# VH-VL binders against Apolipoprotein N-acyltransferase (lnt), part 35

Target 1, 229 residues: Apolipoprotein N-acyltransferase (lnt), of Prochlorococcus marinus subsp. pastoris (q7v0g7r236to464)
Amino acid sequence: WQTNMPTREKTNFKNQFINDKLISAQKIALSNDAKLLITPEGTLNNNFNLNFKSKIRMLAGGFRNSKNGLRSSLLGYQIGDKTYSSFIDKHRLVPLGEKIPGFLNIFSRGLSAVGGIQPGSDSRFFKWKFTQPLAIAICYEITDGFKIRNAVKSGAELIISAANLDPYPRKLHYQFLSLARVRSIENKKDNIIISNTGPSGLISEEGKIIKLFDPNTEQNDVVNPNFSI
Below, E stands for the ipSAE of ESMFold2; O stands for the ipSAE of OpenDDE; V2 stands for 0.75 times the mean of E and O plus 0.25 times the DockQ between their complexes.

## First folded at step 15 (VH-VL)

Design v3 (from u5 with heavy chain S31D; framework fv_flanvotumab; at its last look DockQ between E and O 0.65; V2 from the best seeds 0.00; counts 0 for: chain humanness VH .579 < .591, pae E 3.3 > 2)
Fold by OpenDDE, look of step 15:
Structure v3 (fold): chain C 229 residues (1-229), chain A 122 residues (1-122), chain B 108 residues (1-108)
Amino acid sequence: as target 1 above (229 residues)
Amino acid sequence: QVQLVQSGSELKKPGASVKISCKASGYTFTDYGMHWVRQAPGQGLESMGWINTYTGNPYYAQGFTGRFVFSMDTSVSTAYLQISSLKAEDTAIYYCARLYEPDWGLEYFDSWGQGTLVTVSS
Amino acid sequence: EIVLTQSPATLSLSPGERATLSCRASQSVSSYLHWYQQKPGQAPRLLIYYASNRATGIPARFSGSGSGTDFTLTISSLEPEDFAVYYCQQEYNWPPYTFGQGTKLEIK
């Protein structure tokens, strides 16, 4: 689900608004016989709660309050959940003051880190109870091929790359797509990419763009990766 | 007809544990969540939380973490509430209640167990 | 946490009279408010769901109204079996779902 919700506007959204959007998104997903709904990075705020039980498995980009502070995460909702029951936290925050080699961080020119966010595990391996393992890259993490590779070596059968890209120059959107392709090629795994304003779609294990959503539009379509959920 | 039948009254000493059962019938057990509600003597109703009967994940309200454990056995369509390290203040009637969900976002307790009295006394 | 405040705490009426029970929410719950009836020694029973819908088997003399923060349960003409404790409950926010403290409807 490409939300087309710009970062600058997210703070103005009420939780009820997001809930309504999610209801609609889930309905569409189910009508298309989807088995998993994926939303972009930062879709849900840290105070967000579903006011309904999830009708589909959902990996929702959002924030969560942890014991150690605020985390940016992909939040896993199982069917019937009103709150996330699983999660993988963003590790590569790239906060102000930290430098990453230029050849490894195409996002170094932008501000992607929010003050106060704490890093999670550096492992990009995500084992969900009812699915095959996943390799999860959240935004900057797409640049770290080793961590994604390690996830695949650990048994991940699909790469999911979620990002919030609208604050960054358009060039970085394309670079994100390029990196996503590289990750697919080098791991021989399909890569589902999802961003709030694009790019979103499916990249094959051969690096072929199988499907790409229209940028700057809300779009909810099904992709069929080589993956058994 | 939907029915929830709970286990019988319990008399326990402080520090002991109790496990209450709630057997569901008349519907698919895993289709709807099962909530637990506490009612102290002469007091109102208090939501304790619920168990996702599809996933088995429990969700506890504040104040009901730690000593309270929701569980279930789908093979017998039964939900369980276990309370450990019982205290006198745990003396109450405990109800299981089906959370019926007829539409998106709409859910209510359409069926209740008959309640289980737990008395904690020295 | 959304707090539901019911009023009055106790309502003393006679059979045949009209009963009006109030439930006020600390914040808007839209229409996600339900009413339950509890008789002595019994489990609660769903009375009204989604502010104004009678549950199955509930007599027509029971009606619910309201939205947002103010809700009302009305019993048009009290029957002897209607004397009980009534609770409102919101499911707009979770966790937890919260109940009002209850209104005891007693016979005068």
Scores: ipSAE 0.389, ipTM 0.781, lowest interface PAE 1.3, mean pLDDT 91
Fold by ESMFold2, look of step 15:
Structure v3 (fold): chain C 229 residues (1-229), chain A 122 residues (1-122), chain B 108 residues (1-108)
Amino acid sequence: as target 1 above (229 residues)
Amino acid sequence: QVQLVQSGSELKKPGASVKISCKASGYTFTDYGMHWVRQAPGQGLESMGWINTYTGNPYYAQGFTGRFVFSMDTSVSTAYLQISSLKAEDTAIYYCARLYEPDWGLEYFDSWGQGTLVTVSS
Amino acid sequence: EIVLTQSPATLSLSPGERATLSCRASQSVSSYLHWYQQKPGQAPRLLIYYASNRATGIPARFSGSGSGTDFTLTISSLEPEDFAVYYCQQEYNWPPYTFGQGTKLEIK
């Protein structure tokens, strides 16, 4: 005998809770005429499924099972879907044998402690039917300016920066924000930041913080980025 | 008035292909998903999966991921089921059904096609 | 994987009698369980949605009840046209759109 039944009951409750939160978020997004709902890294748990059909296009942070292991991803849900139809997987930033700054070392240690997550493709370009092309950075991927620049050169019109900053000190939250501002300036693109316990908001192509929401609270709000060619 | 009209019965040999149509009328085709349901002779209803009529993306139930293809043509409000490499066990009535959604997460099959009998015999 | 189990498999009754059909889910589906009727040679039709609501045009003798895992379809006084196969179907748990195996209601 073990605690299987309590564990199964906890899993069902958590899936229902997440589904209720997503329904609430989509209702708010629809009432404000939003075109895209974006949630932070890790919002959806492993093996998560919607129990409703999405009413808006949604890029949700979560996990997916691949042939070679678990992936941390942004998962794309189209209108009318219960499952994602597109994704972009997180990719590791720290190569073997190179010295890393203490800032990046903390990110690497945090993710290693979580464990079991496999790296995905290194391209940060994401094109999705009915939306403009995007450059995606998940967590510490914002530190790789080359990959973000390549996505912009490939036609991305907006940068999306998604993170789960729970494992990290607040000073690293500010460094994440600063890096997102640098990426906006060097690529001349707006950057939408979505994090669970860190900064979320809109940064202009000139690095100006247009809107920044209070971290540590559940927040749903609409931002209108400028798209550039 | 919502109506789903399917193509007529088919008699096929093993190894052949069949394409069943389901023409919708009386509603906006792209607003509701289209489901396919199989019923073998003397057996119950079996969900095969569905197609998102807004995006065209198909979703297949377990066991229907190889020889079964859902497609559509929105210009004529028609969904299609294609079965390739037909086997004798594919003999069944195939229904299309609209999945109506009056509220978040509440979904049911409110309209059914008349069914298409596919008979596969040597 | 969720499974819907209907009982009895066959129910033999006479017109005027009360029929009680059961559907049990292997996991809770809350109230997201629906009932369909299929007469011989016809497509299924919706009878009851969300456990207890009659679909448009369904006679008052049909009623549904239950929640969670145990659901019941009741026909208060059988008419000759009610002898058919009845299916329950859920859309709450994964995989969604699961049918029960059916209960055949036949004339005794």
Scores: ipSAE 0.339, ipTM 0.702, lowest interface PAE 3.3, mean pLDDT 79
ESMFold2 (binder alone), look of step 15: mean pLDDT 91; pTM 0.924

Design v4 (from v3 with heavy chain L99D; framework fv_flanvotumab; at its last look DockQ between E and O 0.03; V2 from the best seeds 0.00; counts 0 for: chain humanness VH .588 < .591, pae O 9.3 > 2, placed apart)
Fold by OpenDDE, look of step 15:
Structure v4 (fold): chain C 229 residues (1-229), chain A 122 residues (1-122), chain B 108 residues (1-108)
Amino acid sequence: as target 1 above (229 residues)
Amino acid sequence: QVQLVQSGSELKKPGASVKISCKASGYTFTDYGMHWVRQAPGQGLESMGWINTYTGNPYYAQGFTGRFVFSMDTSVSTAYLQISSLKAEDTAIYYCARDYEPDWGLEYFDSWGQGTLVTVSS
Amino acid sequence: EIVLTQSPATLSLSPGERATLSCRASQSVSSYLHWYQQKPGQAPRLLIYYASNRATGIPARFSGSGSGTDFTLTISSLEPEDFAVYYCQQEYNWPPYTFGQGTKLEIK
């Protein structure tokens, strides 16, 4: 689910608004016989709770409070859950050489790139009870080929790359896509990419772009990677 | 008006250290990154890296790791470049430059300090 | 790494003449290329941004063109104060951004 929710507007969104959006997104996913809904980085705030029971398994980009502070994470929801039951935290908060736009300062508490977020485990291996193991790259983590490789060596059968890219220049979007392709090729694994404003879609293990959503649009479509769920 | 004022010329011996300051005014210091550019005598411009003035995170170009340290003091809107273990080849003019971003995908150096000459000589 | 190559290295012209400076990128940088002017003993000054936009206060005789890998800075009629070194710079890739080696525009 490409949300098309810009970072600059996220702080203005009420939890009810996000809940309504998720209800609609889940309905669409189910109508398309999807088995898993994936949302971009930072979709859910740290105080977010579903006001309904999840109707589909969901890996939602969001934030969570940990003992050591706020984390950016992919949060795993099982069918029936109102709160996440699994998660993998973002480890790499800022890539080398990337500029952080000044306008993001007001969102520093909710964005890893500008501060306020604590790093999680450096492992990109995500074993979820309901799926085969996954290799998870959150935003800048796509640049770390070794961590993704290690996840695959550990048994990951699919790469998922979730990002919040709208605050960054278009060139970063292109680089994200390019790196996602490289990771697929290096590991011979399909890569599902999902971002709030794009790029989002499916990259094959050969590095071929199988599907790419239209940028800067809300789009909820199904992709079929070489992966059993 | 935006203004970047750098500290004065430095004369150092090999092995010494130097710290150059770049004081910003006319804008919110933490809103825009600060780049450092080196220019050896009679040579072109060379990017050294930049510092995120909000987070304080430095990013160094290849060849400028180790002896070069970017820092800042937001209370006085000042960026710093420290060079340790100075070498003769470090003799150059060092510039700070504001990284201006008028649009999401566009960045350029719209304001420059006047430059600081560092001479390393025995 | 994106490499910018400027040509010619030195351009000798007289006031009133037209100057054409070239900047070539090793790969496409779209329009994320800027031009800076550096006069003797001074800091660089932004001249053109995003390939073809004049910075504030830059005279109309300066113009930029190009996209992708080939870019041109043109000075329609040289003034005495235009004799300086000109640098192109790309910001398509990750920071820090790279400069061309410069073109020295000198008086003939």
Scores: ipSAE 0.008, ipTM 0.535, lowest interface PAE 9.3, mean pLDDT 89
Fold by ESMFold2, look of step 15:
Structure v4 (fold): chain C 229 residues (1-229), chain A 122 residues (1-122), chain B 108 residues (1-108)
Amino acid sequence: as target 1 above (229 residues)
Amino acid sequence: QVQLVQSGSELKKPGASVKISCKASGYTFTDYGMHWVRQAPGQGLESMGWINTYTGNPYYAQGFTGRFVFSMDTSVSTAYLQISSLKAEDTAIYYCARDYEPDWGLEYFDSWGQGTLVTVSS
Amino acid sequence: EIVLTQSPATLSLSPGERATLSCRASQSVSSYLHWYQQKPGQAPRLLIYYASNRATGIPARFSGSGSGTDFTLTISSLEPEDFAVYYCQQEYNWPPYTFGQGTKLEIK
């Protein structure tokens, strides 16, 4: 997409593109009677503004400004809202392991692009008005089984695993999927996986892959986990 | 037929509280946000903020984040504006307005209450 | 954050004349600009939405135009009931949406 607009206006046009995609995604979700729309980590850019009232509950990967700095978060939008009313901040800002080349560079690139990301709360438990409690893992956080188990013991009924895996090799995509399956098995909870170009789908509480989308295509689809919204 | 009917005028002393009602009819109350707009005597319209009638979450404009409280009762399709610790400068007409949304991202105030005059005098 | 400046503050005209009211935004609001009429002692009512669309029941003599930062409300031939205060309002960004300070259209 090419424009003749000045550089200082690019953020507004990028936000309009994201808003148009979100409207399309919500239309698809509504046409399939979905109750919750979940988007991958980093779907919303820094300084993003929703320019329409959400028609569906949406848990979107993005950023927020806090008193202590910028946070990478999943942001909760209720029906009828243009601003998020709830959030859970990414806590772990370190790579999955030393064998993952470029992950630290992506972390550094992210910090440079968005002006520095502060760690959030340790808890992965998320309770939001009109939804059942959730256990949230953003990217690397899927490796922290203790925090996810604590969220489930606190009442979480579903695990949400969100990531941006676009810059990573396919082996990291499979590691993410494998970890998500382990979390489902050990906690006896369904796990919804949402990534941009990596694995997305539904894993049962027994660790079975119920549905897995083609990682090379942009897709919106409906899954029915073991709880009500 | 969409209608917003507000409670009657109020005469109050400084330091008192007032609660203005706005009863909606002719549509599903929870489908559209409700805004509050203030108009001081001889002055223009000033947005105070709004309430998401689906969730009950209020959102306040700058300058209205203290003594002003938006609330609602969906069982009677009514929105409320409560003003505490009234000051003389709160003397104004307070309107409720429905935030109509015919299409994604297009919003305007298509229906207004008749207004409630609050007079604060010593 | 977006400031709407209306001009003139007061416009004195006779019935049958053409009225032109301006609204300027401090930054682009695209076409997300609406116009309201308020008669003395009454609540505002919607006239024009999305810069140029007449609301239901609004006479054809009312029209709106403009985009970006410069918007115009035109009344082609004034009638006695048109003497009122007119407000522009933007909804381009985050609520609460803001109003201009108003233009008073009064009988000469």
Scores: ipSAE 0.318, ipTM 0.683, lowest interface PAE 3.8, mean pLDDT 79
ESMFold2 (binder alone), look of step 15: mean pLDDT 89; pTM 0.907

Design v5 (from v3 with heavy chain Y54W; framework fv_flanvotumab; at its last look DockQ between E and O 0.55; V2 from the best seeds 0.00; counts 0 for: chain humanness VH .579 < .591, pae E 4.2 > 2)
Fold by ESMFold2, look of step 15:
Structure v5 (fold): chain C 229 residues (1-229), chain A 122 residues (1-122), chain B 108 residues (1-108)
Amino acid sequence: as target 1 above (229 residues)
Amino acid sequence: QVQLVQSGSELKKPGASVKISCKASGYTFTDYGMHWVRQAPGQGLESMGWINTWTGNPYYAQGFTGRFVFSMDTSVSTAYLQISSLKAEDTAIYYCARLYEPDWGLEYFDSWGQGTLVTVSS
Amino acid sequence: EIVLTQSPATLSLSPGERATLSCRASQSVSSYLHWYQQKPGQAPRLLIYYASNRATGIPARFSGSGSGTDFTLTISSLEPEDFAVYYCQQEYNWPPYTFGQGTKLEIK
């Protein structure tokens, strides 16, 4: 009495759900005059395409196929497009040897559980048309202060930290938040944190938590980060 | 009222180039994408791709990524299709069409240009 | 890689008869299927959008139905001006904005 739906058909229903959620999020963003919509790591599944033209600039966590394999990325969608036109791939630089910090150990185990993902370039600088430059940290990358500092030196005016913390315990969510605050302080830049089950909000360039959203509820809200001139 | 007016028909030799214009009026040009459609003699409609009039970025259908270039000039609300290294097989009527979007994810071609016949003969 | 297959390729009928034109998609396009009419020497014009809605100025004798993979355009009583080529077009699944090969409706 088992209902066996084809894999392709099951994928289509999931894609429809994601598209509906994205439309709802964009409507909320537009009603609040937002200029950029950011979604957590892994929001879009592999081979995902919008079934609508984006009405706001969107950085969406997802996956893409590259010539070197599957990549975990933030994908940039411009106004009027159904496909991404820019991307920044996740780059894993965690040492695999002994003597790593406890948070990184748990964090790296979760990253290793995502099979088939290839590392991208190690630059965290992101620039695309009609936006100011950004420093991007996907999940574990928030721990790499050197790469984030280099992106800021290259002209990045805002740090964006995107994560999928589903595979991690609650206490590691708070450690992720603490690391994000350190990145903001040491670089003197605001940091927008967006995660699906963990902390999301805005951290000032002084490390102050300006907003922190409930980590276990779906939330769409607008934050106004400070840009350096 | 929405109107799309294309440049006149062209007779060309193989190896030449042609640039077709499509001037829009009656709406804000950058609010809607502009699509290009080819129809060879006696054949059906073939989507060539489109240009995002907000960003200026072109998107080409498979088979149209080489000799075909979409461009625009927003100051005169005009889209362009340029075809280089013309071949006899490029003989066709070329249409521009506006992608109208009355609701999220719902798009259709509500306005078409009159078509531009390009004839390539040796 | 989505393909729209129209049938029949040619439909020969007399004025006053009912025409039924079919469009089948290789995978579901939900209701994101549109119909266009092209008369000789003219640009196409929109007839039906979103499977069943008549475009502005389209006579009531034109109707559309279907969802998923099977769609139908019906002309309840043919007029002389209805003899033309009809195209279906989808914009939901990738690649978007693709046309069927057309159905020619000609006078018998």
Scores: ipSAE 0.242, ipTM 0.652, lowest interface PAE 4.2, mean pLDDT 77
Fold by OpenDDE, look of step 15:
Structure v5 (fold): chain C 229 residues (1-229), chain A 122 residues (1-122), chain B 108 residues (1-108)
Amino acid sequence: as target 1 above (229 residues)
Amino acid sequence: QVQLVQSGSELKKPGASVKISCKASGYTFTDYGMHWVRQAPGQGLESMGWINTWTGNPYYAQGFTGRFVFSMDTSVSTAYLQISSLKAEDTAIYYCARLYEPDWGLEYFDSWGQGTLVTVSS
Amino acid sequence: EIVLTQSPATLSLSPGERATLSCRASQSVSSYLHWYQQKPGQAPRLLIYYASNRATGIPARFSGSGSGTDFTLTISSLEPEDFAVYYCQQEYNWPPYTFGQGTKLEIK
């Protein structure tokens, strides 16, 4: 689900608004016989609760409160959940004061540079009880080929790359797509990419763009990766 | 007809454990969550949390973590509430209640067990 | 946590009279508020769901109204069996779902 909700507007949205959007998104997903709904990074705020029981399995980009601070995460909702029951936290942050390699400088201007977010595990391996393992890249974690490779070596059968890209120049959007393709090729695994304003879609294990959503539009379509849920 | 039948009254000493059962019938057990509500003598209703009967995941309200465990056995359509390290203040009637969900976002307790009295006394 | 405050705490009326019970939420719960009736020695029973819908088998004398923060349960003409404790409950936000403290409707 490409939300087309710009970061600058997210803070203005009420939880009820997001709930209504999710209801619609889930309904569409179910009507299309989807087995999993994926939303972009930062879709849900840290105080978000579903007003309904999830009708579909969902990996929702959002924030969560941990014991040691706020995390950016993909939050896993199983059917029947009103709150997340699984998660993988974003690890790669761009804290202020830390030097970033030159080739990653394009990401240094992101929201991750703002203090307050705490890093999670550096492992990009995500084992969900009901699915095959996943390799999860959140935003510029897509640049870390080693972590993604390690996840695949650990048994991940699909790459999911979720990002919040609207604060960045459009050229970064294309770079994100290019990197996502590289990760697919390197690991010979399909890559589902999902961003709030694009790019979103499916990349094959050969690096072929199988499907790409229109940028800057709300779009909810099904992709069929080589993956068994 | 939907029916929830709970186990009988319990008399326990402080520090002991109790396990209450709630057997469901008249519907598919895994279709709806099962909620637990506590009512101390002469007091109101207090939500303890609920168990997702589809996934088995329990969700506890604040104050009901640690000593309280929700579980279930789908083979017999039964939900369980276990309370360990019982205290005098745990003396109450405990109800199971089905979380009926007819539509998106709407859920309510349409069916209740008859309640189980747990008395904790030295 | 959303707090539901019911008023009055106790309502003393006679059969045939009209009863009006109030439930106020600390924040908007939209229409996700339900009413339950509990008679002595019995489990609660669903009375009204989603602010204004009577549950199955509930007599027409029972009605619910309101949205947002202010809700009302009305019994148009009290029957002897209506004397009980009434609870409102919100399911808009969790955990936990919260109940009001209850209104005891007693016979005058």
Scores: ipSAE 0.198, ipTM 0.733, lowest interface PAE 1.7, mean pLDDT 90
ESMFold2 (binder alone), look of step 15: mean pLDDT 91; pTM 0.912

